# VH-VL binders against q0atu2: the designs that were tried, part 66

Target 1, 119 residues: q0atu2
Amino acid sequence: MLDKKARIRTSREYRNVFEKGKRLSGRFLIIYYVENALDNNRFGFITNKKIGMAVIRNRIKRQLRAIVREYQGQVKNKHDIVLVARAGIGKSSFEGMEKDYIAIMKKAGLFARNANKID

## First folded at step 19 (VH-VL)

Design tl1
Fold by ESMFold2, last read:
Structure tl1 (fold): chain C 119 residues (1-119), chain A 121 residues (1-121), chain B 111 residues (1-111)
Amino acid sequence: as target 1 above (119 residues)
Amino acid sequence: QVQLVQSGAEVKKPGASVKVSCKASGYTFTGYDINWVRQATGQGLEWMGWINPYAGESGYAQKFQGRVTMTRNTSISTAYMELSSLRSEDTAVYYCARDYDYYETSYFDYWGQGTTVTVSS
Amino acid sequence: QSVLTQPPSVSAAPGQKVTISCSGSSSNIGDTYVSWYQQLPGTAPKLLIYDNNRRPSGIPDRFSGSKSGTSATLGITGLQTGDEADYYCGTWDDNPSAWYVFGGGTKLTVL
């Protein structure tokens, strides 16, 4: 889904975003984000054991990746962005996660234009 | 400064219920989950469950399922834990704690002062 | 369900070093990151170590942590009388379902 260039790859890179980045919480998501020195965005996804068993965590990760892919063209470049699943996210629909993502990205000022799916 | 202030000590009879409050200040209340942990006299820490105050969703340790309810009132930045059908074994100090996400885990970075609940006949 | 095992107590003189072990399983310590909490007498627990070996601001570097396999270790050097407390390891587990597990606690006596 996401190009290898658009992914956060190492634990060090992830930890850097948590240590240096800004934090913004939504209903079922938290984002940590920081400007990077690249010409593109990179995305990371975290589903901690508090979310549930591995099957549930993998399903949620897959759904979040799909959401990010649909809106990646609207995201302002030069940011490392980590999406963290929040407790209770298993109760959300895909559409609920999508709306939450749009709202939180708008609040962070990370969308360059209106948040619609890319045609 | 982040602060969690809990309600005062309670004395209850077996079979009753208790509701402990936890008022948050110094941060955006809905932005962090609250967990509840108890500690019987001379014993270790025992996790009870969490509440996501934004969504109003809660999850409970299996041991307490059916007896515990965790709620919140976002207008006053307050979380609540209610434990019903109290027994003497429920005599403990009850803590609220803020859950902070970091990488692939989370931890309790701020704790309330504790609320002593004594269950005696 | 899996639990974290700690020695019930340890003791040492001021200035000495101690270690406190925490033994778990593959579903918790073996697959997660460990935190340590200090509980001074009459007080609430306080975060001491997170992410296996990192210290929050205000925790002196004589407190250290490490993890290997399904075990974690808290190290304390230069012991002070003020370090007398109960120490708990903790982490998330997903067996049989999601829950936070604490170790049984270790009482440190400085004598």
Scores: ipSAE 0.865, ipTM 0.931, lowest interface PAE 0.6, mean pLDDT 92
Fold by ESMFold2, fold request of step 20:
Structure tl1 (fold): chain C 119 residues (1-119), chain A 121 residues (1-121), chain B 111 residues (1-111)
Amino acid sequence: as target 1 above (119 residues)
Amino acid sequence: QVQLVQSGAEVKKPGASVKVSCKASGYTFTGYDINWVRQATGQGLEWMGWINPYAGESGYAQKFQGRVTMTRNTSISTAYMELSSLRSEDTAVYYCARDYDYYETSYFDYWGQGTTVTVSS
Amino acid sequence: QSVLTQPPSVSAAPGQKVTISCSGSSSNIGDTYVSWYQQLPGTAPKLLIYDNNRRPSGIPDRFSGSKSGTSATLGITGLQTGDEADYYCGTWDDNPSAWYVFGGGTKLTVL
């Protein structure tokens, strides 16, 4: 689980990232990200009803949180980052979601120096 | 200037198939899902399904399961909807629409001009 | 009989205000966010309102939206003859499985 300081908490904070941030899409994930005024990162997780029933959406959020927690030390600081589940994600394995996250974070330039070496 | 441009009107016989195209421009095609919506004359909007053009995955409304296939060709930024075993009640205008994710929802922010498909009675 | 129920028609004079209702259920409006689409005669639908009450760029503030419980409302003030159109509410539902549902549509007549 992420520390409470590393979580986007309110709907206004979430909406700010969607409105002000950059958008980058992968196979089953979309990230929205914006520089923040903090010394740390904050992460948010979104699944909407197009993804499936609540049980499915909650499973996917749990898996995404686990992935982010595993790699959070490699992420450049001072960003608010929202992960959005994309239609079809329910067919992905955990490993597939993990690879998708790594690829999209690399494309966004959000991994720290030598990210490939510390994997 | 996001634009979705659809193929021209089609006239088909009952039992045939139709394939409507939707060419996207002004944005990264694989970055947004495409949904298909139809509208019979004098009727409301009816959602048919979506395609995730990055993954190539699709999901269909229950009513169209077994008769609809949604595909894409990413090299030409084009989505396709094919409806088979056509009936006269399939006569409608068919729209493609771009799905935009926002917070805990999504909505159709850009629409194609529509493709009229007429299935002769 | 649509899952999202709208009045079939509404009318008002130029310059007046009109509201269009959209009634749904706990699995859609009650647990998600509503969009509204305007369809001018002979054209494709256009996004008018998203996230219950937000306007995309280019939509004037005389168009407004709200949501309460399982119902949503589109408000239009300062009616113009160019507002004569069909209006649809829409949202995602997960009952029985994930699908996008439109209301039945409301024809607005300005007279």
Scores: ipSAE 0.847, ipTM 0.925, lowest interface PAE 0.7, mean pLDDT 92
Fold by OpenDDE, last read:
Structure tl1 (fold): chain C 119 residues (1-119), chain A 121 residues (1-121), chain B 111 residues (1-111)
Amino acid sequence: as target 1 above (119 residues)
Amino acid sequence: QVQLVQSGAEVKKPGASVKVSCKASGYTFTGYDINWVRQATGQGLEWMGWINPYAGESGYAQKFQGRVTMTRNTSISTAYMELSSLRSEDTAVYYCARDYDYYETSYFDYWGQGTTVTVSS
Amino acid sequence: QSVLTQPPSVSAAPGQKVTISCSGSSSNIGDTYVSWYQQLPGTAPKLLIYDNNRRPSGIPDRFSGSKSGTSATLGITGLQTGDEADYYCGTWDDNPSAWYVFGGGTKLTVL
């Protein structure tokens, strides 16, 4: 689990990212990202009923949190980033999700210049 | 100016198949899922399934499992819904609708104009 | 037969307020957010409300939405003749699997 400080937790915070942030779509992931006024990044995760039963949603959420945690230190500072699981994500492997995450984050320009785990 | 433009009306015999197209424009086609919803004459809306145009994955309502196939051609930003083994009860207007994600759910923010499919002997 | 239950019809005079209820269960309305769609005669549905109570651009503030428990409500104030249409609530369900469910629809007649 991400540190509480690194998590988007309130519905208001989530909606702010959805409304003010930029949207990028990947194969199985959508990210919304916006600059924040903090010294750290915050991440949110959305796995709605569209993607499957609760067991599937929980698994996907767990996997996405693991991916984000792995690359957290390589993300540019001062961003709120919400990951939304797309329909069909249950068919993706962990590695596939990771690849998708990296691709989207690169496209968004959210990785630091000296990032070394994204190649 | 997001638009979903569907193919024209179809008349089919029972047992035949119909394939309806939905051409998207005004946005990145692969960036949003497409839902299919039908409406029998004088009846309510019925969700049929979704397709992820990026991944090519789809999910269908149980009612249509085995008879419906949703596909897409990304090169022309077009989604397809094929329904086989048509019955008279399949007579309806079929809609494609863009899925828009917001917070912990999604909604259908843009709809095609509908395609009338008539199944009769 | 619809998963979500709506009254089949409601009616009111111009200028009045009407409410349309939408009843579901814990696996749908009770656990997610509701959208409302307006369907004018002979046209495709149009998104009216999302996220229980938010209006898309172009939807006047005469239209409002709310949700409590396993029920949602659409409110229309200052009723106009142009509001005569069918209204559908909808939301995602995961029982027995992921699917979108609609209400049976409510026909609004402006007297």
Scores: ipSAE 0.920, ipTM 0.960, lowest interface PAE 0.5, mean pLDDT 96
Fold by OpenDDE, last read:
Structure tl1 (fold): chain C 119 residues (1-119), chain A 121 residues (1-121), chain B 111 residues (1-111)
Amino acid sequence: as target 1 above (119 residues)
Amino acid sequence: QVQLVQSGAEVKKPGASVKVSCKASGYTFTGYDINWVRQATGQGLEWMGWINPYAGESGYAQKFQGRVTMTRNTSISTAYMELSSLRSEDTAVYYCARDYDYYETSYFDYWGQGTTVTVSS
Amino acid sequence: QSVLTQPPSVSAAPGQKVTISCSGSSSNIGDTYVSWYQQLPGTAPKLLIYDNNRRPSGIPDRFSGSKSGTSATLGITGLQTGDEADYYCGTWDDNPSAWYVFGGGTKLTVL
């Protein structure tokens, strides 16, 4: 689990990212990202009812958290980033999700220049 | 600007199939899911299903499982909804609608103009 | 037949205020956020409210939304003749599986 400091926690914080952030879509992931006034990144995770029942949503959320944890040290600082699971993600493998995450984060230019796990 | 333009009216016999198209423009087609909603004459809105144009994955309401197929052609930014084994109660206006994710839910922010499908003997 | 329950019709005179209720359950309205759609006669639905109480661009502030428990409410103040339309609430449900549900619709008549 991400450190408390690295998590978007309030609905207001989420909505701020949605309203002020940039949107990029991948195969099964959408990210909203915006600069924050902190020294660290914060991540949020959205698993809409659209993607499936609670069991599926929880599974997907856990997987996304795992992916984010794996790569969080390679993400440029001072960003609030919300990951939104897209419809159909329940049919995706973990590796597929990871690939999508990497791709969309690259597209967003959110990885640090010296990132070493994104090739 | 965002637009969804649907194909023209259809008249079908019971047992036949109908395929309605929805051409999107003004945004990245693969970036947003498409929903299909129908409305029988004088009746309310009924959700049929969604499609992720990027992945090509779809999910359907249980009522239409086995009878509806949602597809897309990304090269022309067009979504399709095919309904088979048509019956008189399928007579309705069919809409495509763009899905916009916001916080813990999503809403349909843009709609096609609708396609009238009439099923009669 | 509709999962969400709306009154079939409401009416009021121009300038008046009307409210349209939308009742659901814990698996839909109670656990997510509600959208409202306006459908003028002979036209496609249009998004009116999202996230329970937010207005898309172009929607005047005389339209409002709220949610409490398993119910949502659409409010329209300063009623105009042009507001005569059908109004639908909608939201996602995950019981028994993921699907979008609409209310039965409410016909608003401006007297």
Scores: ipSAE 0.922, ipTM 0.961, lowest interface PAE 0.5, mean pLDDT 96
Fold by OpenDDE, fold request of step 20:
Structure tl1 (fold): chain C 119 residues (1-119), chain A 121 residues (1-121), chain B 111 residues (1-111)
Amino acid sequence: as target 1 above (119 residues)
Amino acid sequence: QVQLVQSGAEVKKPGASVKVSCKASGYTFTGYDINWVRQATGQGLEWMGWINPYAGESGYAQKFQGRVTMTRNTSISTAYMELSSLRSEDTAVYYCARDYDYYETSYFDYWGQGTTVTVSS
Amino acid sequence: QSVLTQPPSVSAAPGQKVTISCSGSSSNIGDTYVSWYQQLPGTAPKLLIYDNNRRPSGIPDRFSGSKSGTSATLGITGLQTGDEADYYCGTWDDNPSAWYVFGGGTKLTVL
């Protein structure tokens, strides 16, 4: 699990990211991201009912948290980032989600320079 | 400006198939899911399913599973809904609608003008 | 018939306030957020309210939304002739599987 300070926790914080942030879409993920006034990044995860039943939503959320945690140290600081699961994500593999996350984060310019990043 | 423009009215015989198109403009087509909703004359709205135009994946309401197919052509920003084994009860106006993700749910923020499909012998 | 329940019709005079109710269950309204759609005669539906109580740009503040428990309410103040339309509530449900559900619709007549 992500550190408490690295998590978006309140509905107000989530809505702030949706309202003020930039939106980028991947194959199975959408990210909303905005600069914050902190020294660290905060992540939020959205798995709404359109992607499937509660069991599916919880599985997807756990997988996304695992992915974000793995690459957390490579993300540029001072950002609030919300990951939204898209329709059909329940049919994707973990590796597929990871690939999509990396691609969309690169497109957003949110990764620090690192030659060892997974492509 | 975001626009969804649908194909023209269709008249079909029972047992036939109909394919309705929905051309999107004013935004990145692959960036938003598309929903299909129909409305029989004088009746309410009925959700049919969604398509993720990026992945090409679709999900359908149980009522239409086995009869409906949702596809897309990304090169022309167009979504398609095909309904087979048509019956008189399928006579309705069919809408495409863009899915808007916000917080813990999603909404239909833009709609096509609708396509009238009439099934009669 | 419809998963969400709305009154079939409401009416009021210009300038008055009307409310439209939308009743659901714990698997839909009780566990998510409600949207409202306005459908003028002969036209496609239009998003009116999202996130229970938020208005898209271009929607006047005469329109409001609220949610409590398994029910939602649309409020319209300063009723105008142009408000005569059908109004639908909608939300996502996951029982028995993921699908979007609408109310039966409410016809608003301006007297």
Scores: ipSAE 0.915, ipTM 0.957, lowest interface PAE 0.5, mean pLDDT 96

